# Ledger of designs, part 4: VH-VL binders against Asparagine synthetase domain-containing protein 1 (ASNSD1)

Target 1, 186 residues: Asparagine synthetase domain-containing protein 1 (ASNSD1), of Gallus gallus (Chicken) (q5zjn0r2to187)
Amino acid sequence: CGICCVVALSSQHTICDYFSKDLHCHLRRRGPDSSQQLIKTVSEPSYECFFSGHVLHLRGLMTPQPLEDVNNNIFFWNGEIFNGVHVGDSENDTEVMFRHLALCSSEADILSLFSSLRGPWSFIYYQASGHSLWFGRDYFGRRSLLWQLSNVSDGAFCLTSVSVNSESCNQCQEVPASGIFKMDLR

## First folded at step 25 (VH-VL)

Design j4
Fold by OpenDDE, last read:
Structure j4 (fold): chain C 186 residues (1-186), chain A 118 residues (1-118), chain B 111 residues (1-111)
Amino acid sequence: as target 1 above (186 residues)
Amino acid sequence: QVQLVQSGGGLVQPGGSLRLSCAASGFTFSSYYMSWVRQAPGKGLEWVSGIYSGGSTHYGDSVKGRFTISRDNAKNTVYLQLNSLRAEDTAMYYCARGSYGEWYFDLWGQGTLVTVSS
Amino acid sequence: DIQLTQSPSSVSVSVGERVTIDCKSSQSVLYTRNNYLNWYQQKPGQAPQLLIYWASTRESGVPDRFSGSGSGTDFTLTISSLQAEDAAVYYCQQYYSLPLTFGQGTKLEIK
């Protein structure tokens, strides 16, 4: 799957300025089965999030990404659950993980959830009410997830599952496979 | 052997307190959601409380504010502190394991009887 | 709260006969494509035992004569050929939403 999240904090530029056509093309190639985009604009605190998901169907019924629930939480999943969480025959990993995340009430719950998983994975999870962005990779780093943090004063934070030599992803580095990360967008 | 072994319980007067324990063995305890389910004499099953591996807790309405579920992952044990006990709390209390973070319970303790009577 | 109502409350059946127990929920317990409805068996003096989860998935070790069906609000536990050891109280349980709830139980007796 091709997954991407761009976060801009009080930027003078539109959120789309941080998402290049080249990046979009590479993401689509990674997941040709379905493509979706979402923009979340929050005035207080002030930030914008852009989500671009491109799905490669693996198992179960294909679920376009990102997923969004009634609480405006957003979820990307790039992985395969081998063990740790039961996935029904009619379900897919994305739906199941998103459901479990919704049931988490603390950081510790989220950490426990991901620590129980076996298999390759990376994820991006936006919690609307907490203005938090979660992301991470399995400890083997089997699914690529890159980040770019430019100048905080005029730049944007980007997460992407694909590497592209473009303005949107210059000097992107792999997210350390040392755990999961939480960004407070406030 | 995969099992849950319960202890505690007994006879207590109304307003009293008890602490139930459930010791797990044979599986990775810290990966499982644990619950307490009770059954009044001759009655059906009632979910009482649950706790995630990370410590978040859930309670049935009938016990909120009076019961406290906790766990010690290092000891592979889940606890239920019963305070302000009432006659209607009289029941067999079971600890149960939620499979793979789900809330279908595939492993149960042997039960602990709690009797609240003056 | 989601209420689960089982029917019948009790039933007596001969060995070898087919038995069906129904469970109706006050609201749908279907999430996406999976039903969060489980069935338990409780024999006298014992703790409950999981039979079926996700409406139709048989728990490991459970005899194949036990099966679950249904979706949304209507569910059925079926014992295709009743055995003497199947005398017990059966409960449905939902975990679509908190609080978790059980049906009132169905007592199955052997004639």
Scores: ipSAE 0.599, ipTM 0.849, lowest interface PAE 1.1, mean pLDDT 93
Fold by ESMFold2, last read:
Structure j4 (fold): chain C 186 residues (1-186), chain A 118 residues (1-118), chain B 111 residues (1-111)
Amino acid sequence: as target 1 above (186 residues)
Amino acid sequence: QVQLVQSGGGLVQPGGSLRLSCAASGFTFSSYYMSWVRQAPGKGLEWVSGIYSGGSTHYGDSVKGRFTISRDNAKNTVYLQLNSLRAEDTAMYYCARGSYGEWYFDLWGQGTLVTVSS
Amino acid sequence: DIQLTQSPSSVSVSVGERVTIDCKSSQSVLYTRNNYLNWYQQKPGQAPQLLIYWASTRESGVPDRFSGSGSGTDFTLTISSLQAEDAAVYYCQQYYSLPLTFGQGTKLEIK
């Protein structure tokens, strides 16, 4: 899947400053079957998140991304779950993972959920109630997830599954596979 | 070979305490959510408590403040500490595994009887 | 808290007949595409056993005569051709939110 999340923490920066047509084309190439975009604008605390997802049908029923639940949480999943026992024939890994995340009550629960997984994965999870952005990759980094750290001082943060040589992603780097990350948007 | 084996239980006076144990084998215990479910004689099932893999706990209204669920991932064991017991706590207590971090219970222990009698 | 109400409370039927058991939730248990409702069978003197999860998905090893249906607030367990071994109490359970709750049970007896 081609997935992207751009966070703006300043009213002086817009989503378009960080989301280019080149990045959009590369995301679509990775997920040509469907696309969805969602903007979350929050005034207290003040931030804006842009989510763009492009899905390639990989297994089971196609589940459009991003997923959003009744509590306004947002989830992207790029990966496979190889546990076998816990995944049914008609199920989609994205929805399974999102449900498990939505039921977690603590940071330790979230960390333990991902420690129980077998298979290649990367994810982005926006937790609305905590004003938090969680993201990470499997231990071996087998699914792409990149971050752009050069714009953080400007009040912007970008995560993407693809890398293009453009202004919005000139210095994108692989997110380390050393753990799961939490960004406090407050 | 995948199983939950319970221990503890017995007869206790009102106001007393017991600790129930549930030992897991054949699966990666630390990755699963665990629950206790009870059934009073001749009655239906009542969810008692649950514990996330990371240790967060939740309780049914009837036991909140009196019972404590805990887990020891090194020993593959979940516990239920029953305090301030009442006659209405008399029940068969089951431990149950939440499948793939979900709260549908695909594996149950054999049950442990707790009798609270004056 | 989400309350589950089963009907009937008890039913007595003959082998080979079709049986339906209903479960009504006080609020929707539909999340995204899945209904977070399970069905359990409890035979006398035994722990409960999972029959159906996500409202309609049959657990491994459960005979094809058991099926679950419904969405949102209204759910049904159907036994299409009753066998003598199906005498049990049946419970629905929601896992949409904590605390988890069960229906009061439906006792199925063989005439």
Scores: ipSAE 0.006, ipTM 0.542, lowest interface PAE 9.7, mean pLDDT 79
Fold by ESMFold2, last read:
Structure j4 (fold): chain C 186 residues (1-186), chain A 118 residues (1-118), chain B 111 residues (1-111)
Amino acid sequence: as target 1 above (186 residues)
Amino acid sequence: QVQLVQSGGGLVQPGGSLRLSCAASGFTFSSYYMSWVRQAPGKGLEWVSGIYSGGSTHYGDSVKGRFTISRDNAKNTVYLQLNSLRAEDTAMYYCARGSYGEWYFDLWGQGTLVTVSS
Amino acid sequence: DIQLTQSPSSVSVSVGERVTIDCKSSQSVLYTRNNYLNWYQQKPGQAPQLLIYWASTRESGVPDRFSGSGSGTDFTLTISSLQAEDAAVYYCQQYYSLPLTFGQGTKLEIK
């Protein structure tokens, strides 16, 4: 799957400053079968998040991403669960993980949930009630997730599953597989 | 045949420790979530802790930091380590099986009484 | 924490009569397509037993006279044509979010 999340803090910057046509092309190559985009604009505290998901339907069982729940949380999942959380034969890994993330009420709950998962994965989770962006990769880093840190001092932050060798995203680096990350959007 | 059999309760002084055990038989234990639920004498039910099939653990606020849930899938057993016990921890402790990847409990042990008294 | 409040606290009803027990949640327990609420029966001296899950689905082996209904914050357990063996304490439980919580219980007595 091709996934991208762009955060613009304090509304001084717009999403268009960081989402290029070239990046969009590369995301579509990773997930040509379906695409969805969502924008979350919050005025107090002030921030804007852009979510873009591009899915490849290998067996017709994959759900377009991102997922949004009734509490306005947003979730991307690129991975497989071998063990740790029950996923039935007719169930979708993304929906199952999203449900168990929504069940969590604290940071400790979220950290504990991921600590026992087995399988290759990367994820992005926007927690609306906490104004928080969680993201990370499995311990062995078997699924891609990149971040662009050069724009953080300008109030922008980018996560993506693709690297683009162009002026729009030449500073993308692999997110370390050494932990789960939380960004406070306040 | 499908059952949960508990052991390990008893009388203990405040500040003491106990370990409760719950042995499963007749089903694929490693695929299920497990919980402990307690009931003080004459009172209602209180969720104490839960453990995912892969070992992720979660706790009720009243026991967080004092109790530890664990599982041994090779022995088909879930444990509850009770430390720094208080009079308020006096209760019947039940182990319970979470069904179909969720936290509703379709199989219960017989209960183990823990009494914390000086 | 989600608080569940049951009503009535106790009730006495004759065999063959209908009884309803309500459970009110302090916030909605509806997530996507499901209501994350269960009902349990606990007879004297016994462990609880699951009656209803996902608000309205009867557990295997539970008699047809037990039914669950409701959505969001308001839920009802109904026992039609009450039997003597139904004397018990009944609990609702939510599994929408941690910590998992139970209602305070409703004691059902047979006249």
Scores: ipSAE 0.385, ipTM 0.770, lowest interface PAE 3.4, mean pLDDT 84
Fold by OpenDDE, fold request of step 29:
Structure j4 (fold): chain C 186 residues (1-186), chain A 118 residues (1-118), chain B 111 residues (1-111)
Amino acid sequence: as target 1 above (186 residues)
Amino acid sequence: QVQLVQSGGGLVQPGGSLRLSCAASGFTFSSYYMSWVRQAPGKGLEWVSGIYSGGSTHYGDSVKGRFTISRDNAKNTVYLQLNSLRAEDTAMYYCARGSYGEWYFDLWGQGTLVTVSS
Amino acid sequence: DIQLTQSPSSVSVSVGERVTIDCKSSQSVLYTRNNYLNWYQQKPGQAPQLLIYWASTRESGVPDRFSGSGSGTDFTLTISSLQAEDAAVYYCQQYYSLPLTFGQGTKLEIK
């Protein structure tokens, strides 16, 4: 799958300016089965998130990404669950993981959930109520997830599962496969 | 072998306290949701409490504020602290394992009888 | 809270006969495409034992004469050919939402 999240904090530029055509093209190639995009604008605190998901169907019913629940939480999944949680025959990994995340009530619960998983994975999880962005990779880093933070005042933070040799991703680096990250957007 | 072994319980007066223990073996305890389910004499099953893998707790309305569920992953044990006991709390108490992070219970303890009587 | 109502409350059936136990929920326990409804068997003096989860998936080790069906709010446990050892109380249970709840139970006796 191709997953991408761009976060802009009070930027003078439209958030779409940080999403290059090349990046979009590479994301689509990674996940040709379905493509979806959405923008989350929050006035207090002030930030904007752009989500672009491109699905490669593996098992279960194909579900477009990202997923969004009734609490405006948003979830990307790029992985395969070999063990740790049961996935029903009519379900897919993304749906199951999103459901389990909804059952979590603490950071410890979230950490425990991902620690129980076996298989390659990377994820992006936006918690609307907490204005938090979670992301991470499995211990072996088997699914790519890159981040880029601009030092420019009008810059943005970008997460992407696809590397592109372009201006938008020239300084992208792999997210360390050392655990789960939580970003406070406030 | 995979099993849950319970201990504790007994006879107590109203207003008293008891602590139940459930020791797990044969599986990765820390990965499972654990629950307590009780059954009054001659009655059906009632869910009492649960504790998620990460430590978040849940309670039935009838026991909120009086019972406390906890776990020690290092000891592979889940506990139920019963305070302010009432006659209606008299029951067989079972510990149960939620299968693979779900809340269908595929493994049960042998049960511990709690009797609250003046 | 989600209330589960079983029917019948009790039944007596001869060995070899077909038995059906119904469980109705006050609201749907279907999440996306999966039903969070389970069935348990409790024999006298024993702890409950899981029979069926996700409405129709048989737990490992459970005889194939046991089956579950249904979706949404209406579920059925079926024993295709009753055996003497099947005398027990059967419970449905939902975990669609907290608190977890059980049906009142169905007592199955052998004639």
Scores: ipSAE 0.642, ipTM 0.858, lowest interface PAE 1.0, mean pLDDT 93

## First folded at step 27 (VH-VL; from j4 with light chain T32Y R33S)

Design i3
Fold by OpenDDE, fold request of step 29:
Structure i3 (fold): chain C 186 residues (1-186), chain A 118 residues (1-118), chain B 111 residues (1-111)
Amino acid sequence: as target 1 above (186 residues)
Amino acid sequence: QVQLVQSGGGLVQPGGSLRLSCAASGFTFSSYYMSWVRQAPGKGLEWVSGIYSGGSTHYGDSVKGRFTISRDNAKNTVYLQLNSLRAEDTAMYYCARGSYGEWYFDLWGQGTLVTVSS
Amino acid sequence: DIQLTQSPSSVSVSVGERVTIDCKSSQSVLYYSNNYLNWYQQKPGQAPQLLIYWASTRESGVPDRFSGSGSGTDFTLTISSLQAEDAAVYYCQQYYSLPLTFGQGTKLEIK
């Protein structure tokens, strides 16, 4: 799958300006089965999020990404669950993980959830009420997830599962496979 | 044999404390969500508490702040510490395994009776 | 909290007869394509035993005469041909959201 999240704290540029055509093309190649885009604009605190998901269907019913729940939480999943949670024949990994995340009531719950997983994975999880962005990858780093912080003047943060050889992505680095990260967008 | 064996419980006065134990065998205990479910005499089932393999916990509203669930994966044991016990806490307490990390319980202990009475 | 209401509360049925027990949830327990509702059997003096999970999947070792159906808020446990050993209290349980909750139970007696 190709997953991408851009967070902009500055209003100097449209959020779409941070999403290059090259990046979009590479994301689509990783997930040709489905493509979705979503923009979240938050006035207080002031930030904007752009989500672009491109799904490669592996098992279960195909679920386009990102997922969004009734609480406006948004979720990307790039992985395969071998063990840790039960995925039924009518389910897929993405919806199962999103459901489990919805049941988490603390940071400790989230950590416990991901610690229990076996298999390659990376994820992006936006919690609307807490204005938090969670992301991470398994300890072996089997699914790529890169981050980039644009120049201070641009005020944009990008997460992507695809590397692009462009000027805009030259400073992209792999997210350390040392755990999960939480960003406060406030 | 795959099983849960419970111990502890007994008669205690209101305000007292008890500690329940549930020892697991025959499966990889550290991989499972464990729960406590209780049943008052002649009544239905009530979920009490749950604990992830990593140690994060959940509680029913009726026991929050009074009960503490914990686990020792090295000993394959889950515990329930019952503090500030009330008469309404009188029940048969069951430990149960969440199947494949889910919360349908495919394995149950034999139960431990807790009686709170003055 | 999600409340589960079973009906009937009690029933007496002859061996060989069909039995249905209903469970209604106060809100839907359907998430995408899966229902997070389970059924348990509790015989006198014993711990509960899992019968059905995900509304319709029979647990390993459970006789074929037991089946679960339904979706959303309405669920049914069916025993196609009642056996003497099926005398028990049956409970539905949801884990769509915390706290986990059970129905009040249905006592099934053999006539």
Scores: ipSAE 0.422, ipTM 0.809, lowest interface PAE 1.5, mean pLDDT 92
Fold by OpenDDE, fold request of step 29:
Structure i3 (fold): chain C 186 residues (1-186), chain A 118 residues (1-118), chain B 111 residues (1-111)
Amino acid sequence: as target 1 above (186 residues)
Amino acid sequence: QVQLVQSGGGLVQPGGSLRLSCAASGFTFSSYYMSWVRQAPGKGLEWVSGIYSGGSTHYGDSVKGRFTISRDNAKNTVYLQLNSLRAEDTAMYYCARGSYGEWYFDLWGQGTLVTVSS
Amino acid sequence: DIQLTQSPSSVSVSVGERVTIDCKSSQSVLYYSNNYLNWYQQKPGQAPQLLIYWASTRESGVPDRFSGSGSGTDFTLTISSLQAEDAAVYYCQQYYSLPLTFGQGTKLEIK
């Protein structure tokens, strides 16, 4: 799957300006089965999030990404669950993980959830009420997830499962496979 | 043999404390969500508490602040510390195993009776 | 909290007969493509035993005469041909959201 999240704390540029055509193309190639985009604009605190998901169907019913629930939480999943959670025949990993996340009531719960998983994975999870962005990779880093901080003048943070041969993307680095990260957007 | 064996129940006065234990065998205990479910005499089932493999916990509203669930994965045991007990806490307490990543309970202990009475 | 209401509260049925027990949830327990509703059997003096999970999937070792159906807010446990050993209290349970909740139970007696 191709997953991408851009967070902009500045209103100097349209958030879509940080989403290059090349990046879009690479994301689409990784997930040709479905594509969706979502923008969240928050006034207090002030930030904007752009989500772009491109799904490669593996098992279960195809679920376009990102997922969004009634609480405005957003979720990307790029992985395969071998063990740790039970995925029904009619389900897929993405919706199962999103459901489990919804049941988490603390940071410890979230950590416990991901620690129980076996298999390759990377994820991006936006909690609307907490203005938090979660992301991470499995211990072996088997699914790529890159992060990039734009210059102070741009004030944008980007997460992407694909790299692009561009000046901006050349500064992207793999997210360390040392656990999960929580970013406070406030 | 896959089983849960409980201990630690008994008679206690209001305001007293008890500690329940549930020892697991025959399966990889550390991989499972564990729960306590209680049943007042002649009544239905009530979920009390749950604990993830990693140690994070959940509680029913009726027991929050009074009960504490914990686990020792090295000993394959889940515990329920019952503090500030009330008459309405009188019940058969069951430990139960949640399936991998799911909260349907496919394995139950034999139950431990807790009686709170003056 | 999600409330589960079972009907009937009690029923007496002869061996060999078909039995249905209903469970209604105060809100949908359907999430995307799966229902997070389970059924348990509790025989007198015993701990509960899982019968059905995900509304319609039989737990391993459960006889074929037990089946679950339904979706969203309305669910049914069916025993196609009642056996004497099926005398018990049956409970539905949801884990769509916390706290986990059970129905009030249905007592099934053999006539």
Scores: ipSAE 0.475, ipTM 0.826, lowest interface PAE 1.3, mean pLDDT 92
Fold by ESMFold2, fold request of step 29:
Structure i3 (fold): chain C 186 residues (1-186), chain A 118 residues (1-118), chain B 111 residues (1-111)
Amino acid sequence: as target 1 above (186 residues)
Amino acid sequence: QVQLVQSGGGLVQPGGSLRLSCAASGFTFSSYYMSWVRQAPGKGLEWVSGIYSGGSTHYGDSVKGRFTISRDNAKNTVYLQLNSLRAEDTAMYYCARGSYGEWYFDLWGQGTLVTVSS
Amino acid sequence: DIQLTQSPSSVSVSVGERVTIDCKSSQSVLYYSNNYLNWYQQKPGQAPQLLIYWASTRESGVPDRFSGSGSGTDFTLTISSLQAEDAAVYYCQQYYSLPLTFGQGTKLEIK
């Protein structure tokens, strides 16, 4: 899967500055099933999120990412579920995970869901009602997820599944596999 | 140099079996989806089977349970095993490459004829 | 299963004229901003060749006279100035869901 999320937290909107053609090319190579882009602009609190997904499906055709539900939540999934959550023969693991996330009522529910999973995975989850961005990797870090920490001073935060040799992504680092992260966009 | 070269067609009796091969060159085969598409004489195109880069397989209803698609990324080759053949399976069989994780077919093999004789 | 119906089934047109070929899908093939529909050209005795993907994006090397349009369930392939080498059968194909399906084809002949 090739996934990218760019968040602009300040009134200085920098989304377009951080999504290069070179990054786009590398994302497509990781997730060649489809490409989809979404922009979420929120006035209060003030932020803008850009989501770009390029997806590989192992168990089905035509489940492009990101997924969006009726509550405007957004989900990216790169992984396989070996155990911990039931995935039916005709079901896509991305859709199954998003459905279970939609049933979570609290932070503890979200943490419990991921603690029960077996398999390699990484994810990004935008929870609209909470103005929250959740992301993380399985304990062994077998699915790529990178962040750019050097852009935070500009009021921008970037997550991507691929590294590129460009000015905007040259300092991409692996997200630590030791936990699940929550970013409060407020 | 970018090409798909097919082999393995021919004449077979009803109920028989045949294996088609499609060898790729000039591109990173392991990154692409592969499909088989057939065309009965004088008829249109019918999607037969597809295989994701990671090995997941899918089939058209008319061949499900009888045909098997597989790939060997070390040999840059996709295969179609045709079992329990029927007269209506008589067709030109094409292998086709799906472009970068999409099922639009930007590269096609030359075709191989399979004839299932009464 | 998504059925694709092409119109007309055949057409005979003179060089230099405009030709349109329609493809109607039994279900929408639009997901977010993308229409999952392709067009192919198949000349006599040859394998098909990709012309258009995502309903309107021309494949590299395809002449500018070919264009695709439409959204959801209704799609059109247009040849704006027909050339003799355009005599072929044209197919639409959806890749929104499995099984992948093709239209029945439109035979284009030069009058």
Scores: ipSAE 0.006, ipTM 0.488, lowest interface PAE 13.3, mean pLDDT 79
Fold by OpenDDE, look of step 27:
Structure i3 (fold): chain C 186 residues (1-186), chain A 118 residues (1-118), chain B 111 residues (1-111)
Amino acid sequence: as target 1 above (186 residues)
Amino acid sequence: QVQLVQSGGGLVQPGGSLRLSCAASGFTFSSYYMSWVRQAPGKGLEWVSGIYSGGSTHYGDSVKGRFTISRDNAKNTVYLQLNSLRAEDTAMYYCARGSYGEWYFDLWGQGTLVTVSS
Amino acid sequence: DIQLTQSPSSVSVSVGERVTIDCKSSQSVLYYSNNYLNWYQQKPGQAPQLLIYWASTRESGVPDRFSGSGSGTDFTLTISSLQAEDAAVYYCQQYYSLPLTFGQGTKLEIK
């Protein structure tokens, strides 16, 4: 799957301007079965998030990404659950994980959830009410997830599962496979 | 062997307190949602409380503010503190494991009887 | 809260006969393509035991004569050929939303 999240804080530019054509193309190739995009604009606090998901169907029912619930939470999943949580025959990993995340009421719950998982994975999870962006990879880093933070005045933070040989992504680095990250967007 | 062993309970007067314990063995306790379910004599099952792997707690409306669920992952034990007990709290209390962190309960303790009577 | 209503409340059936127990929920317990409805068996003097989860998945160790069906708000537990040891009270349970709730139970007796 190709998953991407761009976060802009108080930018004068359209958030889509930070999403290059090359990146989009590579993401689409990574997940040719379905493509979706979503923008979340929050005025208080002031930030904007761009989500781009591209799904490669592997098993179970194909579910377009990102997922969104009634609370405006957004979820990307790039992985396979071998153990830790039960995935029904009629379910897919993305739906199951998103459901479990909805049941979490604390940071500790979220950490416990991911710590119980076995298999390759990376994820991006936006909590609307907490204005938080969660992301991470399994301890072995078996699914790629890169981050880039621009130091430009109107810069943006980018998470992407694909690398692009462009000036915009030359400074992209793999997210350390050392745990789960939480970004406060406030 | 995979099992839950309960202790505590007994006879208590209205307004009294009890502490129930449920010790787990044979599985990775810290990965599971644990619950307490009670059954009044001759009645059906009632979910009382639950505690997520990370420590978040849930309660039925009938026990909110009076009962407290907690867990000690180091001891593989889940607890239920029963305060301000009422006659209607009289029941067999079961601890139960939510499978794979879900809320279908595939493992149950043997039950602990709590009797609230003057 | 989601209320679960079972029917019948009690039933007496001979060994070898087919038995069906129904459970109706006050609202749908379907999320995506999965139903969050479970069935338990409680024999006299024992703790409940899980029979079926996700409406139709049989728990390990449960005999093949037990099956679950249904979706949304209407569910059924079926015992294809009743055995003497199946005398018990059966409960449906939902975990679609908190609080977790059980049906009132169905007492199955053997004639």
Scores: ipSAE 0.412, ipTM 0.802, lowest interface PAE 1.7, mean pLDDT 92

